VHH binders against Uncharacterized protein YNL108C. Designs and how they scored, part 43

Target 1, 262 residues: Uncharacterized protein YNL108C, of Saccharomyces cerevisiae (p53929)
Amino acid sequence: AIENIYIARHGYRSNWLPKGPYPPPPTGIDNDVPLSEHGVEQAHELANYISKLDVKPEMIFSSPFYRCLETSKPTVEALKIPLYVDRGVGEWYKPDRPIIPEPATHEVMSKFFPSMISPDWEPSIIPSNKGETEEDIFERCHKFWPVFIDRVERKFPNVKTIMIVTHAATKSALGMNLLKFSSAKEPIDNKGTFIRNGSCAIDKFELVKGENESIPFEEREWKLTMNGNTSFLTNGEEMNWTFMNAFEAGSDADIKARRAAE
Short names: E, the ipSAE of ESMFold2; O, the ipSAE of OpenDDE; V2, 0.75 times the mean of E and O plus 0.25 times the DockQ between their complexes.

## First folded at step 25 (VHH; framework vhh_7pa5_2)

Design f2 (from c0 with P109D; at its last look DockQ between E and O 0.01; V2 from the best seeds 0.00; counts 0 for: pae O 11.1 > 2, off the site)
Fold by ESMFold2, look of step 25:
Structure f2 (fold): chain B 262 residues (1-262), chain A 123 residues (1-123)
Amino acid sequence: as target 1 above (262 residues)
Amino acid sequence: QVQLVESGGGMVQPGGSLRLSCAASGFTFSRYWMSWVRRAPGKGPEWVSYISGSGDYTYYADSVKGRFTISRDNAKNTLYLQMNSLKPEDTALYYCAKGFSPWYRGSEDFDHWGQGTQVTVSS
């Protein structure tokens, strides 16, 4: 049964740098933005950190977006663990976009990450192609967990620890669902603490109760033991985001707003 | 299936202008970066220009910067290349391509371009 879940956000994006021109996405898909050189460095720092943990991930489940695969790559190489793509941990896009970005196919992704992406894993859920409200992504992540965990435990009954590599909004919604909150906008304790979602930040959730496949996932109890850790990054926490932000995490509007506030 | 059809090529004098068009079908045009690639006689493919799905970001090879302008009309599923101040060295077969990367090294991307349109710059 799964006992430990790490959830990490992708590294620093190329289009977050103060000056362009920015590289086009290798996949040719708009908004499938690659990491900056800085973001690749963060991904290596994350892999080094993970390689020294007492409890290491045995598998990675990544968002299909290029930057999440780039973030995962150093950890796959360092630990020599399998990686699967699950669209259910994909990016959050608001409904007011005229076109919702679509991730690359498995075939296209495998061209850029040869031998990295394991076959034969269908998405646990497919995000709406019409965009998602805050309530919609929270509900997507609510539905994701029981389907996903059941499939992982059935296919890999001896695996106890996994890592998910995803995006700020999805990371927050996944974590808040594990902790059984009804909204991603709630603090997680009576001291006003929120989940931290910096670039390459990593959470750890540990199973407390409901330890085996005979107990429905919804009845299991999880504890957050690592909250958005960035202590291993040279520049510390960058680009932290919460649902209190008016804009999609790391979007052009978000970056513009951050620069205006400087 | 994906189809890309280039047009607007022809013979032109040095210093002249041409506008190339690429009609796209079989995919959601606005979701992809699009590019122009050219192949001069006796040479391999050379990227010319890229444009983002929204049209907000454009990039040019140094050899064409300031002379060529890439654009797109997402309502018409059409990509354009305005070529001004043409030189004999611009003579090539011009292709539009879906999702061309500046790090392109795979031949698979050639499966997603048209037959090309010939541009000949000669006096």
Scores: ipSAE 0.006, ipTM 0.360, lowest interface PAE 9.7, mean pLDDT 87
Fold by OpenDDE, look of step 25:
Structure f2 (fold): chain B 262 residues (1-262), chain A 123 residues (1-123)
Amino acid sequence: as target 1 above (262 residues)
Amino acid sequence: QVQLVESGGGMVQPGGSLRLSCAASGFTFSRYWMSWVRRAPGKGPEWVSYISGSGDYTYYADSVKGRFTISRDNAKNTLYLQMNSLKPEDTALYYCAKGFSPWYRGSEDFDHWGQGTQVTVSS
């Protein structure tokens, strides 16, 4: 059974920079923006950090979006572990968004990341092409976990530690479901603590009950042992996002609001 | 507005059975996990059971496993708890709650829960 789950947000996006020009999406897909140079640096710092952990991921499951694959690449190279793409951990888009981006195909992504993406993995769940409410993304992640974990354990019965590379909203929703909360838009404790979702921030969840894989996923217990760790990043936490921000993570509105708050 | 209304509680003898119902409104019922939680006199809240939106996944506390069955009718927006082989220690106020948090959360952490229905098991 899976015993440890790391979940990381992608690095600093190119379009988060205060000044352009911004590179077009390599895939040609709207909002499939690449990392900035800074984001790439963060990805390397993340890889370096992970390489020093006592419990290291044995494989990565990444969002299909370009920035997540970029973020994953240094870790894959450092640890020499396989990477799979699962659409179920893709980006969250609100229903009022004019265009809901569909990620590039495996074939297209493999051109940008030669030999990095392992084949033979079907998506555990497909995000709605009509967008998702806050409830929808939470439900998506809720449905995702039992399907995903079952498949991982069946296909890789000896694997104990995995890593997911995803987006802020999805990272939150995934984590909150592991902790068996009813929504992603609430604190995880009475102190008002939220899951931290800075760029290249990493969470760790450890299995505390249900170590036998015959136990249904829903009966397993997880604890958060690392919350949005960014201590390994030179610049610390950047671009933290929660559902309380009220804007789509990394959106123009989000960036505008952040700038206004400075 | 989310509303949860429990019913079906009552007094029964040990070994008896009750079926609790929870009528839900104000949200897409089928999209959410639902839970039963109980509070006995002088004790803190105890998670009893939870069920996935589709009903495909269920969980039971060890104390009720084999005796209680959680189910739902999404067409009727209703959650159920069939309680068999009831014991005096099952005496409690039973709450219907939106979502699941059986391990780390108290009743105060729920987004929404009902007013509860009283279950009393006594000779």
Scores: ipSAE 0.007, ipTM 0.230, lowest interface PAE 11.1, mean pLDDT 89
ESMFold2 (binder alone), look of step 25: mean pLDDT 82; pTM 0.831

Design f3 (from c0 with R105S; at its last look DockQ between E and O 0.63; V2 from the best seeds 0.00; counts 0 for: pae E 4.3 > 2)
Fold by ESMFold2, look of step 25:
Structure f3 (fold): chain B 262 residues (1-262), chain A 123 residues (1-123)
Amino acid sequence: as target 1 above (262 residues)
Amino acid sequence: QVQLVESGGGMVQPGGSLRLSCAASGFTFSRYWMSWVRRAPGKGPEWVSYISGSGDYTYYADSVKGRFTISRDNAKNTLYLQMNSLKPEDTALYYCAKGFSPWYSGSEPFDHWGQGTQVTVSS
């Protein structure tokens, strides 16, 4: 039964660097942007941090996007744990895009990450190919959890700790659903705290009620015990994002808005 | 299923120009970076040019920089290569290709190719 869930955001993207030109996506799929060298360094720092934790993930479930697999790779290598791809933790794209990016298939990604991606895992949910409002992604993550956890616990009944590697919006919506909030725009406590979603930031959620498999997932209670931790990163928190931001996380528009605020 | 159909090749004298077209179907064209690749007689494939799904980013092999221009029209699902100042060494079968970036070093970087269009530059 699952007792601990880590959720991490991918590392620093290549197109966030102040100076281009930027490398094209290895897959040839538009918007499947790879990590920068800085982002790869963050991924290694994350793996080192995870390797020192008392409670370590026993498997990783990653978004199908290249940058999330890149972020996961050092941890897979360090811990020697299996990784599965689940489209349900994929990126958020607003409906006003003319074309919604499509992730690579398992076969394509296996060419770039040989022997890393385990077979025989179907997506828990497939994000809309017409884009998603913020209410839509919150609902997607709401539906994701019971389907996903049921499948994990049926297939891997002895696994207690997992890690999800995803994107800022999805990380926030997943976490807020675990904490049973009605919106991703709420503070998580009476002090006005929000979930932190920096690049390579990691959350930890611990089960406090519902350790028995007979308790429905929706009746289980989770506690956030690590909020967007970036203390292990050389440059600390970078590119934090919340649903209060008007733009898709890390998009060109988001970066322009951040520069304008300085 | 993915189809790529090249056209616009022909014979031209050195210094001349040609414009190649590639009609794409069977996939969402604007989601993918597209390549022009050429194969000279007795040689393996040589990457020529690469363009992003939006068209905002273009890349060229050193041998064609300044002479060739890649472009695309996503409304028409068509890829173009404008070739100016043609040289005899540009003689090749030119392919439109969909697949991995030219930085991929594996055995088959492109997953779909057209049949090619012949460009012959001779006096």
Scores: ipSAE 0.296, ipTM 0.695, lowest interface PAE 4.3, mean pLDDT 90
Fold by OpenDDE, look of step 25:
Structure f3 (fold): chain B 262 residues (1-262), chain A 123 residues (1-123)
Amino acid sequence: as target 1 above (262 residues)
Amino acid sequence: QVQLVESGGGMVQPGGSLRLSCAASGFTFSRYWMSWVRRAPGKGPEWVSYISGSGDYTYYADSVKGRFTISRDNAKNTLYLQMNSLKPEDTALYYCAKGFSPWYSGSEPFDHWGQGTQVTVSS
């Protein structure tokens, strides 16, 4: 059974930089932006940090978006572990967006990341192409976990530790579901603590109940033992986002609002 | 099937202007960055300009900065290139291209492109 789950947000995006021009997305898909140089540095710092952990990921499941694969690449190279893409951990987009981005296909993405993406993995769940409400993304993640974990345990029965590389909203929703909250907009404790989702921030969840694979996922219990750790990043936490923010994480509107608040 | 059809090319004198159009079909036009690329006789393809799906971000090759303007009408599935202050060195076959990916293939950095429209700048 899976005993440890790391969840990390992607690195600093290229279009978060204060001044353009911003590089075109390699995939040509609008909003499939690559990391900035800084983001790539963060990804390497994350890999370095992970390589020093006592309990290391044995495989990575990444969002299909380019920035998440970029973020994953240094870790894959450092640990020499397999990477799979699962659309279920893809980006969150609101329904009021004129266009909902769709990620590049596995075939296309494999050309950008030769030999990195392992084949033969179907998506555990597919995000709506019409966008998602806050409730929808939470529900998506709720449905994602039992399907995903079952498949991982069946296909890789000896694997105990995995890592997910995803986006801020999805990271939050995934974590909150593991902790059995009813929404992603609640604090995780009485102190008002939220799951932190800075760029390349990493969470850790440990299984505390349900070590037997025969126990349904729904009956398993998890503990958050690392919350949005960024201590290994040179610049510390950047671009933290929660569902309490007014705009989609990393959007132009989000960036504009952040700048205005400075 | 992705289709890109360029138009608006022609012959102009140095200092003249042309406006190229590209009609796109077979894909959700607004979801993709679009580009203009040109190929002069005896030369490889040269990237000219790139525009985001929303049109909010544009990029130009140094050789055309200040002279060319890329734009798009997503409602009409059409890409445009306004070319001002044309020079003889701008003479080329101009292609509309879907996306930009220097790593997509070993030979071509574009997903799809049209048949091209000829632009000739000569006295």
Scores: ipSAE 0.591, ipTM 0.811, lowest interface PAE 0.6, mean pLDDT 93
ESMFold2 (binder alone), look of step 25: mean pLDDT 83; pTM 0.832

Design f4 (from c0 with R105G G106S S107G; at its last look DockQ between E and O 0.03; V2 from the best seeds 0.00; counts 0 for: pae E 17.7 > 2, SAP .67 > .668, placed apart)
Fold by OpenDDE, look of step 25:
Structure f4 (fold): chain B 262 residues (1-262), chain A 123 residues (1-123)
Amino acid sequence: as target 1 above (262 residues)
Amino acid sequence: QVQLVESGGGMVQPGGSLRLSCAASGFTFSRYWMSWVRRAPGKGPEWVSYISGSGDYTYYADSVKGRFTISRDNAKNTLYLQMNSLKPEDTALYYCAKGFSPWYGSGEPFDHWGQGTQVTVSS
């Protein structure tokens, strides 16, 4: 059974920089933005940090979006572990968006990341192409976990530690489901603590109940042992986002609001 | 099936202007960055300009900065290139392209290019 789950947000996006023009997305898909140079640096810092952990991930499951694959690449190279893409951990988009981005195909992504993406992995869940409410994204992640874990354990019975690379909203929703909360908009403790989702922030969840594969996922219990760690980043935590924010994480509206608040 | 049809090319004198159009079909136009690429005789393809799906972000090659303007009308599924202060060195076949890819710059046009429209700048 899976015993440890790391979940990380992608690095600093190129379009978060204060001044344009911003580089076009390599995939050509609008909003499939690449990392900035700073984001790439963060990804390397993350890889360095992970390489020093006592318990290291044995494989990565990444969002299909370019920035997540970029974030994953240094870790894959450092640890020489396989990477799979799962649409189930893709970005969250609200229904009021005029256009909902869809990720590039595996074929296209493999051109940008030669030999990095392992084939033969079907998506555990496919996000709605019509957008998702806050409830929808939480439910998506709720449905994602049992399907995903079952497949991982079946295909890779000897793997104990995995890493997911995803987005702020999805990271929050995934984590909150592991902790068996009813939504992603409530604190995880009585002190008002939220899961922190800075760029390249990493969470760790450890299995505390349900140590064998025969126990249904729903009966397993997890503990958050690392919350949005960014101690290994030179600049510390940047662009933290929670569902308490007014706008989609990393959106132009979000950036505009942040700048206005400065 | 993705289709891109360029128009608006022609012959102009140096200093003249042209406006190119590209009619797109077969895909959700607003979801993709679009680009203009040109190929001069005996030369490889050259990226001219990019525009984001929303139109909020644009990119220009140094050779055309200040002279060319890329725009789009998503309601009409149409990409535009306003070309001002044209020079003889702007003479080329101009292509509309869906998206952006690094291997496009390698000189091999992908299946997401139109047939092109000829622009000739000559006195």
Scores: ipSAE 0.545, ipTM 0.793, lowest interface PAE 0.7, mean pLDDT 93
Fold by ESMFold2, look of step 25:
Structure f4 (fold): chain B 262 residues (1-262), chain A 123 residues (1-123)
Amino acid sequence: as target 1 above (262 residues)
Amino acid sequence: QVQLVESGGGMVQPGGSLRLSCAASGFTFSRYWMSWVRRAPGKGPEWVSYISGSGDYTYYADSVKGRFTISRDNAKNTLYLQMNSLKPEDTALYYCAKGFSPWYGSGEPFDHWGQGTQVTVSS
């Protein structure tokens, strides 16, 4: 049964650099932006940190987007653990976009990450191809958890600890659902704390309730014991994002707004 | 001061192989994308290949895919280009460059270029 869940955001994107030129998407898919060199360095720092933890992930479930697979790669290599792709932890795109980016297929992803992506995993849920409101992604993550955990525990009954590699909005919505809040726009405690979603930031959720072998997932209680940790990163927290932001996380509009404020 | 010094060029018959090297100094080599760019006689620069600072990501122009391999040794501050199955159209002055690809329309992709090393593929 699952007792520990790590959730990490992908590293620093190539198109977040102050000045181009930027590399094209290796997959050829619009907005499937790769990590910058800095983001790759963050991914290696994350893997080094994870390698030293007492409680290590035994497997990774990654978003199908290229930057999330890039972020996962150093950890897969360091720990020699399996990785599966689950579209249910994919990126959030608002419904007012003219084109909603779709992730690469398993065949295309495997071309760029040979021998890294394990076969035989069906998506727990498929995000809308028409975009999602903030309420929609929160609901997607709500539906994701029971389906996902049931499949993990049935297929891997001896696994206790997993890691999800995803995007800022999805990470926040997943965590808030796990903590049983009704909105991603709420503080998680009496002190006004929010889940932190910096690039390569990592959460840890630990099971609170006792025996969970026969207990439905929805009845289990989870606590956040590590909130968006970036202490292992050379530059600390970067690109933190919440649903209070007017723009999609890491979008051109978000980057422009951040630079205008400096 | 950034310095890039290419070597390993020469004359080779079609189908032959060459390995280019680029010695880098004056910057933290491992933190930057590095590139090979070539300039054929009478033509402007043509990018050939890119490699990330860590070496994890490599990209190639369609004209060289499957024949050329970019690599780096960060401990020696050296960039490499293994060129196999060389063709007469590969004849060019090959430059080592610090920087990213201009694929998003920048038009000025590189901060610094080396002096170049001549590759001549001739029957």
Scores: ipSAE 0.000, ipTM 0.113, lowest interface PAE 17.7, mean pLDDT 86
ESMFold2 (binder alone), look of step 25: mean pLDDT 84; pTM 0.841

Design f5 (from c0 with H112Y; at its last look DockQ between E and O 0.77; V2 from the best seeds 0.00; counts 0 for: pae E 3.8 > 2)
Fold by OpenDDE, look of step 25:
Structure f5 (fold): chain B 262 residues (1-262), chain A 123 residues (1-123)
Amino acid sequence: as target 1 above (262 residues)
Amino acid sequence: QVQLVESGGGMVQPGGSLRLSCAASGFTFSRYWMSWVRRAPGKGPEWVSYISGSGDYTYYADSVKGRFTISRDNAKNTLYLQMNSLKPEDTALYYCAKGFSPWYRGSEPFDYWGQGTQVTVSS
């Protein structure tokens, strides 16, 4: 059974920089933005941090978006572990968006990341192409976990530790579901603590109940033992986002609002 | 099937103007960055301009900055290139391209190209 789950947000996006020009998305897909140089540096720092952990991930499941694969690449190279893409951990988009981005296909992504993406992994769940409400993304993640974990344990029965590389909203929703909350818009404790989702921030969840694979996922219990750790990043936490923010994480509107608040 | 059909090319005198159009089909046009690329005789392809899906971001090669304007009408699935102050060195076959990839696709950083439209600038 899976005993440890790391969940990390992608690095600093290119279009988060104060001014352009911003590089076009390598995939050609609008909003499939690459990391900035800073984001790439963060990804390397994350890899370095992970390489020093006592309990290391044995494989990575990444969002299909380019920035997440970029974030994953240094870790894959450092640990020499396999990476799979699962659309189920893809980005969250609100329904009011004129266009909902869809990620590039596995074939296309493999061209940009030669030999990095392992084949033969079907998506555990597919995000709606019409967008998702806050409730929808939470439900998506709720449905994702039992399907995903069952598949991982079936295909990789000896694997105990995995890492997911995803986006702020998805990271929050995934984590909150593991902790058996009813939404991602509530604190995880009486102190008002939220899961922190800075760029390249990493969470850790440990299994505390249900070590037997025969125990249904729903009956397993997890503990958050690392919350949005960014201590390994030179610049510390950047671009933290929660569902309490007014705009989609990392969106132009989000950036504009952040700048206005400065 | 992805199709890109360029039009609007022709012969003009130096200082003249042309407006190129590209009709796109076979994909969700508004979801993709689009580009104009040109190939002069005996030369390799040169990207001219590219635009984001929403049209909010536009970029130009240094050689055409201030003279060319890229735009798009997503409702019409059409890409445009307004070319002003044309020079002889602008003479080339101009292609509409889907998917700009500046640093990962080797010699051809585009997913799809049209047949091209000829632009000739000559006295």
Scores: ipSAE 0.573, ipTM 0.806, lowest interface PAE 0.7, mean pLDDT 93
Fold by ESMFold2, look of step 25:
Structure f5 (fold): chain B 262 residues (1-262), chain A 123 residues (1-123)
Amino acid sequence: as target 1 above (262 residues)
Amino acid sequence: QVQLVESGGGMVQPGGSLRLSCAASGFTFSRYWMSWVRRAPGKGPEWVSYISGSGDYTYYADSVKGRFTISRDNAKNTLYLQMNSLKPEDTALYYCAKGFSPWYRGSEPFDYWGQGTQVTVSS
């Protein structure tokens, strides 16, 4: 049964650099933005950190977006563990977009990440193609967990530790659902603590109720033992985001607002 | 079925202008970066211009900067190339293309090409 879950946000995006022109996405798909060189460095630092942990992930489940696969690659190589893509941990897009971005297909992604993406994994849930409110992504992540964990435990009964590589909003919503909060906007304790979602930041959730494949996901209790750790990154925490931000995490509007405040 | 149909080519004198169009179908046009690519007689394909799905980001080969303008109309699923100050060296068969970015160095960077539209710049 799954006892430990790491959740990480992708590294620093190429279009977060202060000055363009920015490299176009390798896949030719709009909004499938690659990491900057700085973000690739963060991904290597993350892999080095993970390789030294006592409790290491035994497999990775990644968002299908290019930047998440880029972030995952150094860890896959260092630990020699399998990676699967699950659209259920994909990006959050608000409903006011005319067209909601969708990721590349498995075939396209495999051209850029040869031999890295394992076959034979169906998405646990597919995000709405009409965009999502804050309540919608929270509900998507609520529905994601029991479907996802059931399939992981059935297919990989001896695996105890996994890692998810995803996006700021999805990371936060996934974690808040594990902790059994009813909203992604709540602090997680009486001290006003929020889940931290910097680029390449990593959470760890540990199971409290012990192992049993027969225990429904909703009956399991989880504890956050690592909150958005960035201590292994040369530049520390960057681009932290919460649902209190008016804009989608790391969007052009978010970047513009951050620069105006400087 | 992905289909790309170019039009608007023709003969023009040096210094003249042409506007190329590419009608796209069989995919969600606004989700993809699109390219114009050209092939001069006896030469391989040369990337000319690239535009983001939203139209907010554009890129040009050095040989056409300042003379050519790429644009798109996502409501009409149409890609455009406005070509001004044309030179004899611009003579080529022009294609719109869907595929990987110009920075992709694999053996097959573009998956879909139109039939092309001929541009001939001569006195």
Scores: ipSAE 0.337, ipTM 0.708, lowest interface PAE 3.8, mean pLDDT 90
ESMFold2 (binder alone), look of step 25: mean pLDDT 82; pTM 0.826

